# VH-VL binders against Cytochrome c oxidase assembly factor 8 (COA8): the designs that were tried, part 4

Target 1, 167 residues: Cytochrome c oxidase assembly factor 8 (COA8), of Homo sapiens (Human) (q96il0)
Amino acid sequence: APERGAERRDTAPSGVSRFCPPRKSCHDWIGPPDKYSNLRPVHFYIPENESPLEQKLRKLRQETQEWNQQFWANQNLTFSKEKEEFIHSRLKTKGLGLRTESGQKATLNAEEMADFYKEFLSKNFQKHMYYNRDWYKRNFAITFFMGKVALERIWNKLKQKQKKRSN
Key: E = the ipSAE of ESMFold2; O = the ipSAE of OpenDDE; V2 = 0.75 times the mean of E and O plus 0.25 times the DockQ between their complexes.

## First folded at step 1 (VH-VL)

Design b26 (framework fv_belrestotug; at its last look DockQ between E and O 0.02; V2 from the best seeds 0.00; counts 0 for: pae E 21.8 > 2, placed apart)
Fold by ESMFold2-Fast, scan of step 1:
Structure b26 (fold): chain C 167 residues (1-167), chain A 121 residues (1-121), chain B 108 residues (1-108)
Amino acid sequence: as target 1 above (167 residues)
Amino acid sequence: QVQLVQSGAEVKKPGASVKVSCKASGYTFTEYYMHWVRQAPGQGLEWMGVINPSGDETSYAQKFQGRVTLTRDTSTSTVYMELSSLRSEDTAVYYCARYQLDYSTGWFDPWGQGTTVTVSS
Amino acid sequence: EIVLTQSPGTLSLSPGERATLSCRASQSVDSSYLAWYQQKPGQAPRLLIYDASSRATGIPDRFSGSGSGTDFTLTISRLEPEDFAVYYCQQYGDSPYTFGGGTKVEIK
């Protein structure tokens, strides 16, 4: 069926949820957790006199956020799917069905769930290792550019003080 | 050789309690859930509840909650079904059953031979 | 709870004929959680079909199951004398696990 037009969600191509910050916001805004990634998106404030360096830092942080959102959205979907399949398969083998009398899905005990988590982590070890490597690389780059922006702001303040002293 | 062997027939008066046993052999007792089903004379099958032999976990059909208690003894590989406050309507054959759904070894669903419980005055 | 309705209640046939037994659910049943049982007087039920269409170990190929959603069928392609019994369908997906009222296949 086509969209009813009442509750359309405007999402980026990456699938990240959009949110609307207050009008004339003068700082970064944190939204509600994304439906798929369970991470809170940050809406970056863009000052009227943004320097090229500040713009580069903002875009780097935004790109890192989009990358991080995509990774965890995909990981959470894979986790949920494999968890559900594991629970259904294990219960059926033991002679138990899908749903309780309350209509809730049947669950496994803690020891059986520990087996699933161990298998899932082992299977995804390399993927998580590369994620961590890239996450550190991205945060190092962000820290580096934050330092550059800080130095630019100090230099600009010094230039203004020198100009006022010469006048 | 998977077998479920139940205790013998019982005759009880209204208001009494009955405890039926089901002894399992030929498999690892704690790996599979054990179900209890009854059948009144000339009637169909009615599910009563299930027990996890590896723990104290039980689930009962709402109709039997408060009257049915399922227990197990891992040292003898035996499951027990106790039904209290017996009424004439509880006259039935009571079965224990193991629902094994193992795709790798084929499917096998052993049932006990049944225990006749008669409630009469 | 899910109510299973079996029809017909009684099916009178001769050896060699085809038997078709129906089981209708009050709400959708995952086909992976539907079974068929055979019961003879004085005996415990015997599993014939599980997951709607899979034959249990030792069950002759003349027995077959089909269906999905709310409509399920047990077919006996060519009745043997030993097949005259009561047949029950069961869903084991949702608690409480429920059985149909049964279909008696009797000799005519």
Scores: ipSAE 0.229, ipTM 0.651, lowest interface PAE 3.8, mean pLDDT 83
Fold by OpenDDE, second read of step 2:
Structure b26 (fold): chain C 167 residues (1-167), chain A 121 residues (1-121), chain B 108 residues (1-108)
Amino acid sequence: as target 1 above (167 residues)
Amino acid sequence: QVQLVQSGAEVKKPGASVKVSCKASGYTFTEYYMHWVRQAPGQGLEWMGVINPSGDETSYAQKFQGRVTLTRDTSTSTVYMELSSLRSEDTAVYYCARYQLDYSTGWFDPWGQGTTVTVSS
Amino acid sequence: EIVLTQSPGTLSLSPGERATLSCRASQSVDSSYLAWYQQKPGQAPRLLIYDASSRATGIPDRFSGSGSGTDFTLTISRLEPEDFAVYYCQQYGDSPYTFGGGTKVEIK
């Protein structure tokens, strides 16, 4: 019985960007584009006196970033795979080899590839709608907590000014 | 005022195709998804499909897959629904409905006035 | 596919009475993605409620939506003569964007 080779689900490695910002950074850093998602990761600054609201905001930003990285890494992988399968299938249907006489990878023309893009977009339409919805929800939550943190910071500054006037 | 104006009633034979138009006005046409919903006589509402704001992406209910085509013309602010291989069961009022995918939700508003399509021998 | 079951199928009431319409989902629906529509004979559906509980613009206060998870309710506190129509719930969280079978509110 031929061992059905376990199709290694090429799970896009959770590419934690190995970009390490300078240790003395007092601000967020933007890394280079991730090789799988093509998204630039943000390394969030952690204040020494991080409030619970600031921490919650940071965590939401981090979680949203990770979600976004994973989505696009998987989407790009799926796209690349399906594109290759499409090309191979079409070449085979044409009786063409996978390589040209010059040894180059055979490709399809722009018109033939337009069919692939149309089909791919149609197939992934729902996925993109869900992504967009969830992206907006996450960013709304982040923006809401940004507002709360801003108010907290204003309030803390006012309290400090009052305490300095009373002494 | 935001309005969706659909084309007039159609009578078709079985096996024919019908193309219904939905002209939008009173809003930024390129910012909203357009859905199509049909209603057979005395029946409920049935979702058919959606087209994105750019018109380059569509999604259809499985029941209509391969028979329905949604297209969009930005120059005329019009969305089209074409249904092919018509059957008697396709006799219905067809509606376009605007949808916005925004921060947290969306809804179907407004609706077109509906287009009656009758499929008869 | 999320199936929405509306009950009752027909509700016979008099003007001034309270109407309570139920919409049950086959699986949990995010309340942010539930809508109610009113449809009168020969007319297109009209949005009443979105986000399960938010009234659309120009909808009277007598209309209210509630619920979460699988169970949603549309309430008309005092039926007006113009409220006799068919009401549909819809989920728009997951494709396909399914509708309930409708509840007809008719005059007794």
Scores: ipSAE 0.018, ipTM 0.596, lowest interface PAE 7.1, mean pLDDT 86
Fold by ESMFold2, look of step 4:
Structure b26 (fold): chain C 167 residues (1-167), chain A 121 residues (1-121), chain B 108 residues (1-108)
Amino acid sequence: as target 1 above (167 residues)
Amino acid sequence: QVQLVQSGAEVKKPGASVKVSCKASGYTFTEYYMHWVRQAPGQGLEWMGVINPSGDETSYAQKFQGRVTLTRDTSTSTVYMELSSLRSEDTAVYYCARYQLDYSTGWFDPWGQGTTVTVSS
Amino acid sequence: EIVLTQSPGTLSLSPGERATLSCRASQSVDSSYLAWYQQKPGQAPRLLIYDASSRATGIPDRFSGSGSGTDFTLTISRLEPEDFAVYYCQQYGDSPYTFGGGTKVEIK
């Protein structure tokens, strides 16, 4: 059960309302769900004295988020398009029109729609397998640079302690 | 193998209703739509309507809208066609037919043996 | 509604002859969603051809279908005694489904 950054994250209403505004933010903040990917973007804070290593970590996190957003936006559009095509094809096969007698968009029942979901999963299995692999690779890289940043911060504190002792 | 067995012949008076049964066997009843087609003596085939046996979805030819009702009983794998306000023109053989859905296909196979409905004053 | 017109209405032939049956649609039948059925007296229709040209299971190779758009053909390359029957085309490209009026193939 790995954490999937492209999937909808659990954000409580109070959590969303507690971050700083984007322009004068002093912290990372979480925006509303993107209409295509259904993911809440993180907008990363850039401190005035960001080290080169801290910058690399931030850029890697930004790039990973952009990759996640693009993947799920594309998958959601493909899902919607293929779902409508499947429904239209099966309605045609059943001898039914695209609209009910009342003018509402005709639909398939849950058992019929199960066929679509199984077909979609099978068709996209390889793509999602590669996505999971790449997601893990990116998150391991992020974790690695987080460790390097943590060590850099510890080292800087130790150097400051040596300056305090000498002066 | 796959069979559709219909109820027996019926004789009705004008204005009455008839209910014909079609029992399916040899396949998963709820995975295939069931259509009804009739044939007047010496005439061709006329499509009447369709039922999705897994749900409550039906569709009828405009000619029969308001007079025909398709229902099903999934516990007995049976569909029913009820035609009301019978007229002499409704004298025909009534067939149920399975609608193939396994691929993008839409033909009738198999057909029931037919049920003769005679409307006579 | 798509109207299917079959011709000829009656085709009188002898065993061993080739039969050619026509089905013309009033509108294009997309994806060649057209089937052919055989019906003998007192029997239900029997599927011969689906998707314009595909033979149903157990149908002899003397039966073949062709065509697209508005013009479709059933061919029986060599009539056998059991092939004398009425033949119907049926479209399932659009609702309502419709059948042709039939072509009776009878012995001469």
Scores: ipSAE 0.000, ipTM 0.419, lowest interface PAE 21.8, mean pLDDT 79
ESMFold2 (binder alone), look of step 4: mean pLDDT 89; pTM 0.874
OpenDDE, look of step 4: ipSAE 0.015; ipTM 0.566

Design b27 (framework fv_belrestotug)
Fold by ESMFold2-Fast, scan of step 1:
Structure b27 (fold): chain C 167 residues (1-167), chain A 120 residues (1-120), chain B 108 residues (1-108)
Amino acid sequence: as target 1 above (167 residues)
Amino acid sequence: QVQLVQSGAEVKKPGASVKVSCKASGYTFTEYYMHWVRQAPGQGLEWMGVINPSGDETSYAQKFQGRVTLTRDTSTSTVYMELSSLRSEDTAVYYCARGTPFYEYSLDYWGQGTTVTVSS
Amino acid sequence: EIVLTQSPGTLSLSPGERATLSCRASQSVDSSYLAWYQQKPGQAPRLLIYDASSRATGIPDRFSGSGSGTDFTLTISRLEPEDFAVYYCQQYGDSPYTFGGGTKVEIK
């Protein structure tokens, strides 16, 4: 038997299924990378029939995204600033110019840069550990509410099925 | 500023229906749940139900199932509570209350209350 | 449904004293979704505490909430004259979102 036809009977077909609101606002939209954080923002679709629990999950995801964006924007800015300061200091100590004649930034070799990375990671160890713990806590909460939403949807589906049987 | 304004007092006979309104202002109406809570004279608070103004989904306490209907009108930022088959035990002050911003089930702003008296 | 039992039913104290109000749930309240409200005669209730321990906007520091699972407490560290009122707890961990019977804090 063909599978493109409605073989299952538990959902009524919709003749208006093809009509959508202007644009693709019926789905989450992924934006371009943020200039500072380099993370792509998610613009969450808000269903017309969003339940209280679904709204709570969406807000939690939005808050977590904002927190994450802010952390990485600050981290990237701090890293870039301290990296430039380190390179300039080391090149000055060697008596070298900050740029080549072609306008390229003068660079340190991998061994010299390893010293910077070790210092930066050591200095920021506590901050990175707190970020990781908060990130896991936030994702645990999101997963928990995703589970609650899934159970709510199953329950609502069962309630509708019972209503159909009742008439 | 956030304000919830309810309709005036009602006197009804047993078997009648009553419809109480709650007009919201000072915030985005569709972003917060609206709950209904009643209080009989000299008694405690009793939760009746909640409505999501955005999707028009409702949830009711089992005690009121089949008698209470919550509706909303987004054009006027108003929520309605209709209670049918009134009995003398339904004599109470009825409150609308807004859910909190991030935890939508605790109630941060309340209407002034509407007294409904059911008597013969 | 989750039944909330508040104790004592009436608490008689003098201004300046500490008030401790109990709210006990018949079942564990999910994620400590428990709120406390204050109600004065002829007025609508006022939110004091949400999520068991978070103080609502504009609520004085003397009000604090604690507890988890089935046992929750509202503490008023130093009663002011305006604090003499009825206090209700409410759980919103599971529908229906039930209220306790209330504790009346009255002047001794």
Scores: ipSAE 0.000, ipTM 0.450, lowest interface PAE 20.1, mean pLDDT 79

Design b28 (framework fv_belrestotug)
Fold by ESMFold2-Fast, scan of step 1:
Structure b28 (fold): chain C 167 residues (1-167), chain A 122 residues (1-122), chain B 108 residues (1-108)
Amino acid sequence: as target 1 above (167 residues)
Amino acid sequence: QVQLVQSGAEVKKPGASVKVSCKASGYTFTSYFMHWVRQAPGQGLEWMGVINPDSGYTSYAQKFQGRVTLTRDTSTSTVYMELSSLRSEDTAVYYCARDEGYYEDLSYFDYWGQGTTVTVSS
Amino acid sequence: EIVLTQSPGTLSLSPGERATLSCRASQSVSYSYLAWYQQKPGQAPRLLIYGASSRATGIPDRFSGSGSGTDFTLTISRLEPEDFAVYYCQQYEYSPLTFGGGTKVEIK
């Protein structure tokens, strides 16, 4: 059983804020899975000559990652808490304790847990639908800015070559 | 600052019981599980059990089931580990350790007490 | 119960050298639920790494963890005098919680 009424600690986000990539890095690095979201964070490399457009793309990717981490951390927390409350409530109804004599967490059979999953999915249907829409919108925006950055790089290369030929 | 302060060393005869305390400070006592881990002289670490200070719910390792009892007093932010029917093999340093985990599963230990030496001898 | 096997049992090195410590699990540890602790003589263990690779607050950057599944590694890039200690891995995927047998890092 999880700690009742426990709140997220303000000291630092678990996992991500304690990740340290190798001393010398010139590219993006992937961290360990966050305990709460189960997602691997990416630490983005910042080039010396980052254009304003490249900065916007990087910040959009960083913001999207943070949003995604927060969504799944909250979703997993809600799922775990409600699952525990459901199991506890059903065990009380049966007159059973929270743990077996062997020290394992007492659990419900698959038929009983199906009731919880149905309720949880139904309750969270709209939330997940909005998450999916936001996820697609964010990825569309990222793809769009990736295209703009690519075009900027192509144009700059062409402009640079044209300067060399003109001079 | 988070601190876990344990009671002093104990010397017991075989068949006796020992009760070790662990006083927590610097955080919300009821928000974190507390574990007990022991270490026999020259040996590794052995997990004994866990208590939820909020509910009083406990879970024990099978080896200690029936001999160990974990309790807490929320008014003093203290957890207790009582081990009965002591044997010479129970001679060890006993540690309380705070569970970093926020969810229903057990996890790793971010803060440890200083340890309590329990010696069982004839 | 899941068994954690640490190797070598003893690692004899000099200050300034790199230390590589291994921890092997008898079963796959999901989501990298593996921690590393440092213990000095007469002291309680201290958390170094959790989630296989995340450093705990206040732990120097010379400590790093890696690995997944059944094979995990703790690396100390450049040993300082205070790093000579016993190191334990711990899994928290399966109940009961279990620790490895320890690796002693000692002065050569």
Scores: ipSAE 0.000, ipTM 0.460, lowest interface PAE 19.0, mean pLDDT 80

Design b29 (from b28 with heavy chain D99E E100Y G101D Y102D Y103F E104W D105T L106G S107Y Y108S; framework fv_belrestotug)
Fold by OpenDDE, second read of step 2:
Structure b29 (fold): chain C 167 residues (1-167), chain A 122 residues (1-122), chain B 108 residues (1-108)
Amino acid sequence: as target 1 above (167 residues)
Amino acid sequence: QVQLVQSGAEVKKPGASVKVSCKASGYTFTSYFMHWVRQAPGQGLEWMGVINPDSGYTSYAQKFQGRVTLTRDTSTSTVYMELSSLRSEDTAVYYCAREYDDFWTGYSFDYWGQGTTVTVSS
Amino acid sequence: EIVLTQSPGTLSLSPGERATLSCRASQSVSYSYLAWYQQKPGQAPRLLIYGASSRATGIPDRFSGSGSGTDFTLTISRLEPEDFAVYYCQQYEYSPLTFGGGTKVEIK
């Protein structure tokens, strides 16, 4: 049985931005844009007295960020590959090399590229619809937990004020 | 099996035109580009032009621009090369060649016609 | 126009010897766009190597291609009697498509 060569899915290297925020940062830090997704990663601050609800919110934000980074990294890679293939195919159809006689990269006109974008969007329409749905669901959940954390913090502040009045 | 069968040898006078045919078989004719390459006696290979059999789109080497015309007949899976205003220097073997297209591995002429000898003599 | 210079023009060798053929481009060519052909007298060219290093179907293992940028090499590890022919390199990256001048491999 010929071993089916495992298609090495070029897993976009999880470009974990090696930028570690300074250890003394008491706030969320925004990193530079990721090379593949072009999204800026957020390093979430972890309080010393993180509540279980705050921890849940932080984890949900992290998971959502990772999901978003992976989606866009893969999408951008696919887009770049398909764009290059399209350009190559169209140039070939024109009997043109990839470079002009002057050594410049041969380009397609704006009209031809418009066809590529239309086709790409059409082909990926369902993928984008699912992404948008999941994005809204995740953000709704994050917002809901943000509200809960805010209420918890208010309640804890009120309890501390009552204890100080009783002593 | 893929086959490219060209028309027979031609003898022409200077200033005349020649039309060489290349009949393709054994594959989907419209799925592969067809190139024309010539070779003068004792010389190297010279690219003349390409045709997309599906669209009929053509591109020519500048040297042959205005003299060469590539056409196709999809019903007969045949490509034609017409060269006008023939000169003694056009005496050569003319080849049709199928282009294999692979974006990742590269491009090549994987199948060739047997060649057609065109002699231009006064 | 990109010029492919093949060297040597003629290579005289005996059966069993190693042949090394050079193809130099006037400009950098991506490996995916370089091919090698064999042509015997009175025959059409035959594809040997595509993508600078990939062997065509039915081409013996003694044929190998290598190189990048401007310098490409076809190697025949052990010449067989049927390998005495003219070899051409070709580029597909630049318009117009161009061939090298050829290297004749002849029996010594």
Scores: ipSAE 0.035, ipTM 0.610, lowest interface PAE 4.8, mean pLDDT 86
Fold by ESMFold2-Fast, scan of step 1:
Structure b29 (fold): chain C 167 residues (1-167), chain A 122 residues (1-122), chain B 108 residues (1-108)
Amino acid sequence: as target 1 above (167 residues)
Amino acid sequence: QVQLVQSGAEVKKPGASVKVSCKASGYTFTSYFMHWVRQAPGQGLEWMGVINPDSGYTSYAQKFQGRVTLTRDTSTSTVYMELSSLRSEDTAVYYCAREYDDFWTGYSFDYWGQGTTVTVSS
Amino acid sequence: EIVLTQSPGTLSLSPGERATLSCRASQSVSYSYLAWYQQKPGQAPRLLIYGASSRATGIPDRFSGSGSGTDFTLTISRLEPEDFAVYYCQQYEYSPLTFGGGTKVEIK
């Protein structure tokens, strides 16, 4: 089978996967979940008559998506790593090893895991707080520019109607 | 630099108890687990147990369960190994060893004490 | 408990020769949580290799570890006089932690 027409499966330098919509799509396209962030990426349709303001909004949304995917990819990796380290440490302290003699993985109960979750949340509180702050700032900016684009489209329609009436 | 300094040689009678110390320096004492390993004359290495110096939690090899007790004193950065009901078979060099834990590649004993000779004789 | 079998028990070689030491586990050490130690008479063991193939800090590059599952190897590419010692493998995946019986590398 020819490689042409196959979905692009590249990973960005940040570790976020990339994908491409079909060439003739006239709408935004939603891809499969990213392996690391577990979020579905969106590829934005670019109109032929995209205004500078529409371009700024699209780029802001793309940048926000990349920022969001990178944050969650890193957070999921950190959570997974620290969870495994915690389980490993506790099992060694109990003398159980990572596996039983039968080869099955040993596990911790919910009470033991509660200590990990409490520590993880406390340790990452400032990081999550800054994420939420930046998330609100980005969404405010996106909403603001969406409003500006809407007003621009309304104004352009009014201009077209005025020009049509003049003729 | 990291150092583990153990107490001096002991000579005990059968049925007695022995308590060996291991004083750590050159690193954050509570950040690394400490293991105890013994070696009988002309024999290989035998793992006895581990202590978490931060929590005081311990885990022992089944062979020593009920006879060995591991403790620590965070004010002096010292771990202790107490072995009770001594038998002639307990004659060995006893080592403390610090656990280096690189989760992705596993853990190992990166620093060892000089060893404490315990002789059990009548 | 996991039994580690080291072979040969004694390896007689001359300085400059290559030493190959084997450690075989009774069950798979699937995470490759296996370490190698060097012990000289009257001294505590010294860490050489951990994670089957990672060289410890300060260990010369003539020492290398390889293997996975049940079969592991320590290689000393060119023996120096200070390398004549007893070598032990250790698994730390399963409790209790266990050591091999040792391989003595002695001068021919």
Scores: ipSAE 0.000, ipTM 0.456, lowest interface PAE 22.5, mean pLDDT 80

Design b30 (framework fv_belrestotug)
Fold by ESMFold2-Fast, scan of step 1:
Structure b30 (fold): chain C 167 residues (1-167), chain A 123 residues (1-123), chain B 108 residues (1-108)
Amino acid sequence: as target 1 above (167 residues)
Amino acid sequence: QVQLVQSGAEVKKPGASVKVSCKASGYTFTSYFMHWVRQAPGQGLEWMGVINPDSGYTSYAQKFQGRVTLTRDTSTSTVYMELSSLRSEDTAVYYCARGDELYYDSTGPFDIWGQGTTVTVSS
Amino acid sequence: EIVLTQSPGTLSLSPGERATLSCRASQSVSYSYLAWYQQKPGQAPRLLIYGASSRATGIPDRFSGSGSGTDFTLTISRLEPEDFAVYYCQQYEYSPLTFGGGTKVEIK
């Protein structure tokens, strides 16, 4: 086996998947899963008469999507990198190296990988805990603003009904 | 003085199992790979497998997979080679040999060898 | 599995002569992870050369290794009486580790 390892990916994902929604869409459009985060991005429709409250809700949802995409893209990259490093280290310590005569990459079985999963979960426990906390906080805020927008729309509908009765 | 001392000669019947010991001294036992090599009378050297004494992980030549088991005891700095379902073709001198330091790309050349253990399989 | 072919099988020489032993690999040993061992009757092998050309601790200067890729050579520049033995090459680059069939250096 070579003493120097192969070149590793040294660049993190820089953003989310791009897509083109149908032109003049009157609804939000959902794209294909992002390569790195494995999450589907949403393109938000902006109505011409968007209220300040509706704008706040949309921006909150957009910001939450970007935060979520960045978190999972980085987490998945970290997981893949550490998994490969773990496999490489374990195969070296077993005396097999990473090469066979045929050039095939050696692998670990499910029981051997259990050690990695336990270590990864333990190491990332606090990070996942903070993610879950922030994820629930963000979704609570979105739900709250959705409620406010719904209330605003009900009120506007009642105002229009009053005007109709006045005529 | 770096030394590997093996257990004494064994005479076994076909179908039996044999367990050979190899006691290391004079170096940090858990820092070097330990290999097992055999040699049939008048024949060449044949690699059997390797053990990492620190982790206990093992790797075996396919020919011996399922019949050979390598283990170690860190408290006594001893490696064991157990070979089951013995056949007359298993009659050989069995050697333990020290490989390279752990975590290198190679398990290394064998710089220190045990004196050998003769295993004879006969009815 | 990498096959190592040693030649000649037997080399009959007198003390003071030069011995040249060949080891040919079925596949390139790209990092030159190739070793040479000496074995005398009733004894364990002794490491002579590792990394194709590096002499092991305590090995006399008359022993030298050379070669790369698939062709390797062990040279004993001036045979001493104690050098008459069987010599094995070994590759430790690919799993499983393999040895050559040996070359017997005997007194003429």
Scores: ipSAE 0.006, ipTM 0.495, lowest interface PAE 10.0, mean pLDDT 83

